# Designs tried in a protein design chat: VH-VL binders against Mediator of RNA polymerase II transcription subunit 20 (mdt-20). Part 8

Target 1, 198 residues: Mediator of RNA polymerase II transcription subunit 20 (mdt-20), of Caenorhabditis briggsae (q61a42)
Amino acid sequence: MGVSWVFEAEQTAKSVERILEGIGAELMGQFQVDVIPYNPATPSTDYATNIVMHHSKCPQSTFSICPKTDFRVSPKAVCDRGFDLILGKLAGGLVIDNAGKIEINGNEYNIHSDWTVRVGTATQGTTVKGVVVEVEYDPTVIIVQCREMMAEFIKQVFNKYHETQPEIFKITEKPERYSTLDTMWQYLQIAAKLRKKT

## First folded at step 1 (VH-VL)

Design r6 (framework fv_relatlimab)
Fold by ESMFold2-Fast, scan of step 1:
Structure r6 (fold): chain C 198 residues (1-198), chain A 121 residues (1-121), chain B 107 residues (1-107)
Amino acid sequence: as target 1 above (198 residues)
Amino acid sequence: QVQLQQWGAGLLKPSETLSLTCAVYGGSFSGYFWNWIRQPPGKGLEWIGEINHEGSTNSNPSLKSRVTLSLDTSKNQFSLKLRSVTAADTAVYYCARETIFGEVYNWFDPWGQGTLVTVSS
Amino acid sequence: EIVLTQSPATLSLSPGERATLSCRASQSVSSYLAWYQQKPGQAPRLLIYDASNRATGIPARFSGSGSGTDFTLTISSLEPEDFAVYYCQQRYNWPITFGQGTNLEIK
């Protein structure tokens, strides 16, 4: 996995996919992301809401983030996709919030070998909440080596969405190492925004 | 190498405000959280709070009502104010940088030299 | 708040011996545990992060193990400079908390 820029599109999924097909993108298959809140079963001093996520690119991994004010201070973990993580949280007083679950389903494209673009429709239950796009630059995990190239790619392909640059891209002082958890954080923030839409 | 130097008033009376400053040398202030941690005599370490370059703060809930964290980006300094002190606030106070290894945050390295704060009537 | 309990409170050993220090969490902290060494009059020094990874410059005789609620710091063969107080720290849940310390002293 490389560096990703995840954003909400103002267009339909079909419209975004037509743009990608127009520039010669190759359809690779389907992808899915799910974002599932786990809330304390009763008011508790020891437990807070935890967000459990899965991304089809990492089929053997479960991502867990307890969101606080920002990415850095939020407790987070990557675990093998296992029964123990979820069962342990349930036994510890956390209960799944199925009503708050966001699912993003769609298609994955490869462009010019080095780029992967995922276009999905986000749903909560049966309600469509929006369209989410993930642009991934595969060759590096060093943000400062690719953030200008990624911005140019997005502007060239979509001619907009430059303003959606992730907060992690704005760090300027040193080469920060990017991880899959930084991608999950972007999905978590977008899902939280989409839940508030009516 | 990044170094932290700290200073501030060491002897206080009950009800006064503790004020400490930490200066960062040899490295960037941006990209990290900068922390205050204290150690009362004969006890372990207690995390007080943190601040980053953008001014985002997080504080220990047990101290939150009395803690103010601030920064001066022009001087690469960050400061702690702890108001309404009591004898229970007597401790060595340390500033420390959050360090990042791999995907995990909030380990502390380097640390400042420490400042002994004594609250006595 | 997650409480970290270290044992023993004091461990008396001689140079060349193996030291084993324990840290138990009141609830699972996964692998998000670190160990620090503190000598009299000095700030703590990071030894181990993420349960088992040695920090830069830390001698190979120091090792960490464990996950969930039970963690161990091992010093395979004590050197004179290793006699100090050792603290564990978790960062899994806020607030960040530390153990009460284990004093490793010369017998």
Scores: ipSAE 0.000, ipTM 0.462, lowest interface PAE 14.0, mean pLDDT 83

Design r8 (framework fv_relatlimab)
Fold by ESMFold2-Fast, scan of step 1:
Structure r8 (fold): chain C 198 residues (1-198), chain A 118 residues (1-118), chain B 107 residues (1-107)
Amino acid sequence: as target 1 above (198 residues)
Amino acid sequence: QVQLQQWGAGLLKPSETLSLTCAVYGGSFSKYYWNWIRQPPGKGLEWIGEINHRGSTNSNPSLKSRVTLSLDTSKNQFSLKLRSVTAADTAVYYCARHFYGRTPFDYWGQGTLVTVSS
Amino acid sequence: EIVLTQSPATLSLSPGERATLSCRASQSVSSYLAWYQQKPGQAPRLLIYDASNRATGIPARFSGSGSGTDFTLTISSLEPEDFAVYYCQQYNSYPLTFGQGTNLEIK
């Protein structure tokens, strides 16, 4: 697992994929991400919204985040895939919000062996909400070793999207090791924005 | 200790469909991609394709039009069907597994010799 | 597709000698390269993964090195049971591909 930069593209998925194919990217297969809110059944000081996520790269994992002000202070967990079945039955006070579910489906590409790029269309029910791109630099999990290279890659391949650099890349202190939860946080923030989009 | 055991038809005529099955004993079926790899007599190894517990598949583009991969989760088995066989499909066929992501094949089946002859 | 070229095609050596087998990729595979040993009538056996890590149960005389496009498998002192065909395999890109093999035979 590498370091990822996830952003919303203003272009259609097919338009983005043509750019990737034009620079020699290899189609590797399909990918899917789902982002599912679980809300308190009644207003409560003991319960808060939890976002349950799955990413096809980690098919045996369920990610759960209770979003607060920022990534660091948000309670978060990685569980076996059985957790989402248990969460609905045993986590009293939370109810799945199927209407708020964002599902991202698309294709995964490899570029020059070290880069994985995922391009997907985000839907809420039958409504298309946007296009999401994930750029993953596979050789490292240390942000400071690849941050400038990733920014240059984004600027060269996706030009205007260099402005979408994730907050974790902009820190002034030495970061903790990058993890899949850092990727899921980026997906969570984008999904939240897309849910409010008309 | 994981063990893969495979079986299927050994002798086929041109144009027939090859059908092979691999059964998984021990270990988790749902955490892996289950693969088919073949080796023509006296030649090297060729990857055919993979399937996971969710039914997601990837296959070698050279064989994609003829390959069907399936699984039976109730029996911890997965299967290969290869349509329209020719003498060029004569090979030892192996099943094998690798973990999700970029990982090698750590366990292999014993192999099944398939001969396509008129 | 990434083509893996192994050299030499045949390597003739005696027990006790050092064997060096090469695998060259047409495109970078980073470190996602494995080595397998295959004896007649048997399935391949994983020896080395991620270019340099020995699989469980593999003797210390086997070692791997390299990254990117150039990889080497070394057997420091050949035992009689080491005479077999060796294959490299990349798992960086689909389709997954293997080298053509190096046959290590007794001189």
Scores: ipSAE 0.000, ipTM 0.427, lowest interface PAE 18.9, mean pLDDT 83

Design r9 (framework fv_relatlimab)
Fold by ESMFold2-Fast, scan of step 1:
Structure r9 (fold): chain C 198 residues (1-198), chain A 120 residues (1-120), chain B 107 residues (1-107)
Amino acid sequence: as target 1 above (198 residues)
Amino acid sequence: QVQLQQWGAGLLKPSETLSLTCAVYGGSFSGYYWNWIRQPPGKGLEWIGEIYHSGSTNSNPSLKSRVTLSLDTSKNQFSLKLRSVTAADTAVYYCARGQLWSRYYGMDVWGQGTLVTVSS
Amino acid sequence: EIVLTQSPATLSLSPGERATLSCRASQSVSRYLAWYQQKPGQAPRLLIYDASNRATGIPARFSGSGSGTDFTLTISSLEPEDFAVYYCQQHSNYPFTFGQGTNLEIK
């Protein structure tokens, strides 16, 4: 993946898609993101909640993050989807929390050949929790090469949401490489917030 | 900066499987469509197919039953297999990078080409 | 599949002259048309994408125009290195297709 900016839209998915259509975005297909908590079966010093995620752009990968105070200190891994899901399920002490699962489904658009925009509706069970937008700049994985351009794109296309800038964009003073886990962290934070909404 | 280097067997007999690999150097593998194009000697260009770094593929219907496209994201490589070759498959085969959206842009970076000859 | 027809098949000109190459699609490809240059023994080189946008490193003498079914590549003043085969390609619909080529040759 390239560098992504993920945010919760206050508009409906259809409203966001109208904005994209207005600027000539091309519908490419569907996308899906799953955010699934695995909780300790019993209180333990050896086990903590792990968040398992899938993104349809990386269909062969499973992402696992054990959320702590911030991204840097959170244990995280990228695994082969089939193999490592089986290993995760066989690990003693963790059980899937189906009630806490957030599923984001929607459409993927391309604009100006450099941008992919994903607009999805987040659900928990049968309950709609919100709308999530991912803006991806695909040509680079180096934040300092695209940070200003991405902020400008968000401001021009999604003006209201320029204040939702990911933390990694704000604190990167030295050149640093962006990874897919940075995208997954953004989805994890948004999903956690959406679960708390009534 | 970005370069494509391709390799594979250049001489085949009828009914064999053509196998070519293309490696990406000096740039991101993610966010692009990776294409295969061929050109029979003295003729024009024919699109074979494309693969996105997610594993999604589109291929030319005229070749679809014989074509397998694959990728190895850990090595920044993508590959073409063409089954049951005949003399009509004799061509220079190119790998090429399609911009983020092949619908918006053409192919801006090309491999050096591999001449594949099918003869008994 | 969308058929692209290029004309003329061969264009004979001298350095310094203006070249105009045409590409006609059997159905609308909107703006999703690219132009390539190919010299003997070499891979094609992208010149123009999205009908009218010049690719990185391509000299200003190359320009593209058109939309829908009718497209034109123009070289305002030919240089010796411009004598090559030119292909148009549509990326509007699968399968992607190329024109048969226009051979630009020196008089």
Scores: ipSAE 0.000, ipTM 0.425, lowest interface PAE 18.4, mean pLDDT 82

Design z1 (framework fv_zagotenemab)
Fold by ESMFold2-Fast, scan of step 1:
Structure z1 (fold): chain C 198 residues (1-198), chain A 120 residues (1-120), chain B 112 residues (1-112)
Amino acid sequence: as target 1 above (198 residues)
Amino acid sequence: EVQLVQSGAEVKKPGESLKISCKGSGYSFTSYWIEWVRQMPGKGLEWMGEIYPGDSDTKYEKNFKGQVTISADKSISTAYLQWSSLKASDTAMYYCARLGDYFWSYFDYWGQGTLVTVSS
Amino acid sequence: EIVLTQSPGTLSLSPGERATLSCRSSQSLVHSDKNTYLHWYQQKPGQAPRLLIYKVSNRFSGIPDRFSGSGSGTDFTLTISRLEPEDFAVYYCMQGTHWPYTFGGGTKVEIK
């Protein structure tokens, strides 16, 4: 996995996919992202909300983030897929919040070999909350080497959304490493926003 | 307990291929990056690259890109470092290590090392 | 890439003496999260390196309190307050703030 820029699209998934088809993108298959809250069993416990996530690109991994004010200070971990089966038992103060789960389902495209674009519809239960797009530049994990290329790609392909540049792209001044957890954080931020939508 | 166990010493001739291994145990192998570090005889430590076994994502230091291939087989909790054609200058001790935490970026547990000797 | 310069290259000392090892970075190691990811490793002859100190001043588990780290920005120090026979080794600093990870050239602490 390379560097990803995840954003909420203002148009339908079909409209976004039409744009990708127009530029010759190759359909690779389906993708899915899950964002599942685990809340403290009681408000008076020492436990904080944990967000458990899955991304179909990493099918054997479970991502866990305890969100704080920003990514850097938020406790986070990557575990084997089985972690979510034992989280409630080993961290006995947390209860799964199925009603708060956001599920993003859609299609994955490849463009010019170096780019992967994922377009999904976000749902909470049976309610459609929005459309989420992930643009991944595969050749590097160094943000400063690709952030201008990614901004240009998004501007050229979609003719908009360049203003949705992730915060990590703006604050990274020196070469710093990008990880799948940085992608998961972007999905978490978007899912949190979508949960508040009517 | 966390352990990284590397394959045994190798003696090779220039032009030969080689694949050495690093097997993790005592932790979730797919949840931590595995780092590869070279130490040439009498020299210091050089970071070569890394792999995240959960999705086989790899990163290489520029001087090693194209010189070696890093891979992993998560079904047996093993990472690999491979050369298609060895050179005498590849003679070194090769260590694997676990990245303890992405943000802390320290190598908390190390393998015992694999000595690779390439000579005619 | 970040260059870490360790000095001196060799320290010749006797057991019981204080060792002070320097590591200087070509640019600031303060991350955007305000933490400094500068770590120290010890390598004894014929052995793999082992983590001594992480994030400037935190001792890793099992490391004796005679080892201490200090510094900020670009200038870092590893101190061994009173050398034991087992402390004669090569010490490396490493930075994790910027990709790629880089190591210093090492300081050899040897018996006089």
Scores: ipSAE 0.007, ipTM 0.455, lowest interface PAE 13.7, mean pLDDT 84

Design z2 (framework fv_zagotenemab)
Fold by ESMFold2-Fast, scan of step 1:
Structure z2 (fold): chain C 198 residues (1-198), chain A 121 residues (1-121), chain B 112 residues (1-112)
Amino acid sequence: as target 1 above (198 residues)
Amino acid sequence: EVQLVQSGAEVKKPGESLKISCKGSGYSFTSYWIEWVRQMPGKGLEWMGEIYPGDSDTKYEKNFKGQVTISADKSISTAYLQWSSLKASDTAMYYCARHEYYDLFTGMDVWGQGTLVTVSS
Amino acid sequence: EIVLTQSPGTLSLSPGERATLSCRSSQSLLHSNAYNYLHWYQQKPGQAPRLLIYLGSNRASGIPDRFSGSGSGTDFTLTISRLEPEDFAVYYCMQALQTPYTFGGGTKVEIK
């Protein structure tokens, strides 16, 4: 698991994939991310909205985030894959919001062994909402060691999108270890934006 | 109808305590932060702090931390702003507003009518 | 702390004229999700503020087409294409990229 930069692309998935193929990226297979809201069953309860997520890179894990104003203060957890089956029973105040579910499906590419690029189409039900790209730098989980390199990679490969740099990359304080939850937070933010599109 | 209703105007002397309220109705009170905003006479808007009623998590602007206490009672959908000892410089209009916490920050879309607090000897 | 600077402080115009209000941020308000976390509020004398524009350019519910927001990063503009009598008010920008949330000093749009 490495440091990831997730962003919404302005072009089609096919267009992004042609760019990757043009620079010699190796197709590794398919990937999938799902972002599923669980809302309080009744108003004014002890429960708040929880976003349950899965990423094909971590097939044994279920990610749960209770989003507040920022990543730092949001309650979050990494659980074994079966967590989502018991959420409705053990936390009886939450109900799944299937209408709000975002699914991202696409292809995963490897570039020069150090880079993984995932290109997916985001859908809500049968409606296409946008294209999401994840650029992962595998060799480190320390943001300060790779953020300039990742920005340069995105700028060189796509000739744009450098303005979409994740907020966690802008921290100048002590370098903290990057985790898969930081990737999930980026997907959560993008999915929320896409749900608002018509 | 979604609304926030604040308590009435207060006239106090320096050193007195005060607790004002902001009651939400027509929406899920635990799905939004409640923001507190001060406006001194003839001046602009100042963010004081916020509370998430679902777990009473609070954030304060540095200058208000220790000067006021923000709290909430989710059983009656009410948030509070409290002073242990008022100063003349606390004279202002105080607004509460709701702020959605779920992913997309869409601004403070619903505001209370304001509570005028006058502190003079 | 992010500082927002609004200009001009006062704008004296007649009904039917175009108003252009500026808000400049001490740092970029552009998030990785490509949204600018800058909102515009209108306040009439004796009233609570009202949300006009959220995330830089999106009109809030019930806000007339004559109001528009533009800009990105550090430079933002609120435009009122043709002032109506009810538009004479004080306008505030606010950043919500990070706490503490901060407001600009306000621009007063008054009748000439």
Scores: ipSAE 0.000, ipTM 0.458, lowest interface PAE 14.1, mean pLDDT 84

Design z3 (framework fv_zagotenemab)
Fold by ESMFold2-Fast, scan of step 1:
Structure z3 (fold): chain C 198 residues (1-198), chain A 118 residues (1-118), chain B 112 residues (1-112)
Amino acid sequence: as target 1 above (198 residues)
Amino acid sequence: EVQLVQSGAEVKKPGESLKISCKGSGYSFTDYWIEWVRQMPGKGLEWMGEIYPGDSDTKYEKNFKGQVTISADKSISTAYLQWSSLKASDTAMYYCARQWEFDYFDYWGQGTLVTVSS
Amino acid sequence: EIVLTQSPGTLSLSPGERATLSCRSSQSLVYSDRNTYLHWYQQKPGQAPRLLIYKVSNRDSGIPDRFSGSGSGTDFTLTISRLEPEDFAVYYCMQGTHYPPTFGGGTKVEIK
C-alpha cells in the first residue's frame, strides 16, 4: 500500500483518461469506491454519524470513520469485510442512509511501475455528481519520502489540480507512516462536497 | 506550547453546587476531545467522561451519567465539569486531559482538588 | 467494562535495579484496525499523570529509553531497565480499545 492524493476533476472521466493514455499509462482494470453514511435513528448524545467505506484495492476490508473536525481526532476503524452487514445490529442507534451513498466507478492505470492512477465517475443514486482522481505512489508509505515527488507528478500531469494537495501532506513533518485510512479520509471529504452539488 | 490549566481547589458542603474549569491553550481547542478523570484520595484513576468542543458531543461513563454535567465554551477554549448537588463521596482530585488519536491522553491539567465535608 | 489487573500492587526496589510491571486485561485489547490501544502513565506524588508509552510499545516524546513496553492480546509489561531516583512513582496502564476507557489499579514502585 502506497501514499495517495485524491481530488475532484472538472473534466469528464474520458478527458482525464485521454491525458493518461497520452503519457503512456497502461490500463490495469476497473476500480470502485463506496462512501455510505449511517445516521443516528433519533437525536442522541450517544450516537453520531458514521461513514462506512469500501475500496476495491482492499477487497477484504471495510473502513469506518466517525467524522469530526479532522482526520486525527475522528474515531476510525478497519474491519474485515462484513462489518457493514452487522453495523445496525451492533450499534442499534444508527441507520443506513442509502440516499446519501456516493459510489465511484472507473478505471485504474499504471505509470512507470511506481504510480497507480484511478479515474472514476461519482454517482448518488442515478445522478452523476463528478469525477474523482486518485494518484498513488506505490514504493513507500512514508509521506516525507514522497510528497515532493508526488507534488511534481501532479504538476506535470495534472497541473490545474496541484492546489488540491491533501492536508496530511502539509502537516506531517516527522516520517509518519501513511495508512489506507488516510486515503479513505480524502474520499470521505470529497464525497461530502459532491453530495451538496445539484 | 500545549497547556491545560485547571481552576483552583474547592472546599464545599454536601448539597452545594460546583463548576470547575479546564482551559486549553497552544493548540486548536475544537479539534481535540477533552477527558475528565477522577482520583479519590489514595485511590487510582477513573475515567468519567469526555467532550468534543467542536460540536459539544459528550460521552459519560455509566456511573457518572446523571451525576455530573460536562460542557465546553469554545469561544474561550474552556471545558467544564459541574455538580448540581455535591456529596461527601465526590471528594477527589479531578484531572482534565487532551485525547490524541484513539484514546491516549497526551497532555494533562494540573488537577483540581475538591473537598466535600460536613 | 474491561478490567485491567496490575501486579504487583507495590514493587520495592533500589536504584539501579530492573523493574518489571504487569498489566492483564479481562479480554483482548486488539482493536478492529489490528492496533492494540494499551497505554502506560507515570504519576509522581503530588503531580498529574504523564504519558510514558502509547499503543503497547511506543515511547512518548522525551521519555528515556530505559522505559519499554511489550505484550499482546491480554498480557502487557512495562519494563524500566535501570531505575533512577526520579522513577519511583505509581504506574497505571489504560486501555482505549473498548468503550469506556479503563485504567488499571496501579503499581507503586518504591525505594527498598
Scores: ipSAE 0.000, ipTM 0.477, lowest interface PAE 14.2, mean pLDDT 84

Design z4 (framework fv_zagotenemab)
Fold by ESMFold2-Fast, scan of step 1:
Structure z4 (fold): chain C 198 residues (1-198), chain A 123 residues (1-123), chain B 112 residues (1-112)
Amino acid sequence: as target 1 above (198 residues)
Amino acid sequence: EVQLVQSGAEVKKPGESLKISCKGSGYTFTSYWIEWVRQMPGKGLEWMGEIYPGDSETKYEKNFKGQVTISADKSISTAYLQWSSLKASDTAMYYCARPDYTLEYGSYAFDIWGQGTLVTVSS
Amino acid sequence: EIVLTQSPGTLSLSPGERATLSCRSSQSLLHSDAKTYLHWYQQKPGQAPRLLIYEVSNRFSGIPDRFSGSGSGTDFTLTISRLEPEDFAVYYCMQSIQLPWTFGGGTKVEIK
């Protein structure tokens, strides 16, 4: 996958999809993201909350992040999909928090072949928590090669959401390889905010 | 042309300080990390750490943290590796190298290497 | 830390023969971007290492086509189809999927 900008939309999923249709986006299919907390069974200095995530674009991968104050210091890993089974059997100090699971379901669009836009509704159980949009620039994973193009795209298509620029995009000169973990971190941050809503 | 040029061989006694250099040319020095790699006589390659000269951010392999200091002076496109007190076990060839973040989509393979600085520490 | 294990430690071969060098990683080097961050270097006596192959199978600029890389997940191979006199050297694999960057112990290809 390419470089992504993920944000919470204030409008409905249908409204976002109408914007995309207006600029000639083509519906490609469905997408899904799930964000699942695993908490220590008892308070412990040896175990901390781990967030396990899946993204339908990476069906062979399981993402695991132990969230700290920021992305750079948070322990994180990309594992084979079988990690879910192993974690379930070997997580002696961790317990799945099904009540805290956020699931994002929606549609994926393609624009001019280079852009993929995903629009999904986030739910916790049966409660709708919000609308999440992911804009992906497919041709590169080097942020400095696409940062300006993505900012302009967001400004033109999602005017007010240019303020939601991901922290990793603020690296001015430092050449950092963007990874799917950077995308998962953005989803994790959004899901955490959505859980705090009434 | 892109190259990294290292300082010359050093012969030191235990307890002495030392600072060796790696000068980049033919590219924008502040836009690439600089890697330091140790090779003890007859042994393999060991990554020691890296520095981003643009802001002097450093990262160390845990066995080298506190043993050496990595620094850079971007005004002269030069990175440094420094010891406050050398030990006989520091005898090795030291290489600097540049990871290429542009190979395909950022492989971080070390595409450019310095010629090496031989450091010999003996009484 | 990801540990890379190279085998054999030494290969004794004659010019014209095929060399097959192995590198095994303690963890999968496959990233979710579908790339595998394993690279091969050649080091001749008295010289700095030289990049041969990056991301498993991509030949670096100027590297002869007798060098090829293959593998996936945790098992990787460097093949030299027909050894030339200049190919007798030590070969190292390296991973750059996560810090700290790590190298294998090396395989020495020497004349029989």
Scores: ipSAE 0.007, ipTM 0.502, lowest interface PAE 10.6, mean pLDDT 84

Design z5 (framework fv_zagotenemab)
Fold by ESMFold2-Fast, scan of step 1:
Structure z5 (fold): chain C 198 residues (1-198), chain A 120 residues (1-120), chain B 112 residues (1-112)
Amino acid sequence: as target 1 above (198 residues)
Amino acid sequence: EVQLVQSGAEVKKPGESLKISCKGSGYSFTSYWIEWVRQMPGKGLEWMGEIYPGRSDTKYEKNFKGQVTISADKSISTAYLQWSSLKASDTAMYYCARHKYFLGRPFDYWGQGTLVTVSS
Amino acid sequence: EIVLTQSPGTLSLSPGERATLSCRSSQSLLHSDAKTYLHWYQQKPGQAPRLLIYEVSNRFSGIPDRFSGSGSGTDFTLTISRLEPEDFAVYYCMQSIQLPYTFGGGTKVEIK
């Protein structure tokens, strides 16, 4: 994966997709992201809520984040898909919260070969919670090499959504490598916000 | 000062190979696309293709795909347009121009042009 | 592909006169970001094109205020309010809303 900017769109998924088709984006197929809370079975100082995520771009991986005040201090890991089975079997540890699961399903588009844009509808159970867009710049994982290009792309294609710039883009001018966990953190924050919606 | 400086005029015979250059200076070369535009004698401007030097990612207009190769060397801030086998119909002025990444922006600075003449 | 049609092909005028050049696109150049990606270039004999006007009506750096652009959707105009000797050139419109980028056929502004 390259560097991603994930945001909630105010428009319907179909409206966003029309914008993309209007600028010559090519439909590549479907994508899916799921964001699943795992809660301590009993109150404990040893265990805290853990968020388990999957992204269809990385079908062999399970992402795990124990959210704290910010990304930097939050314990996080990338594991093989089988980690789901192990985590679910921990006695006295964590149990799945299926009611809190957010699932994002939609379509993936390619623009100029180097941009991937994913537009999905987020649901919790049978309730639609919103529309989520991921803009990915595939060629690099070095933030300072693409930060300006991504901001320009967002401003030109999605106009006002340039205001939703991820925190990792704002931190430093030093060469810092972006990872898939930075993408997962963005999805985690959006999913948490969407759960509060009626 | 932003400048794009192109290589000098070329006189070639059909079947010969050729590589012309476009050197950027006064800006971050890897942050802009380089566009190639052809102008046949007495005719208008036609877009041929583009390259993003930071990644060597290229796009071609349909009629030029397979006829030319666009490349770049970021270490010397230079883009190239190359023919493996020239035809008389390749006789034209070739311009390079700078373009900010996003589709929609204008070509803001241009090279002076390279005249290519192909005749027997 | 988007086709840009410029008219007239040639304008024969004297210094001091007003020039009005038209560019018509085969489809709307209005983007969903509310910008219209139509640009005007000037090419003097023996020289490279230079950007005059970008996004319909914005003058590029160093361009005199006698040059102005207007229009919307599919119909665009470049106006030169009072021709100077150095303005006799060929003018091209260009769209950059979608690939492939395309230019109009050009309007030659020549001395009468």
Scores: ipSAE 0.000, ipTM 0.471, lowest interface PAE 14.8, mean pLDDT 84

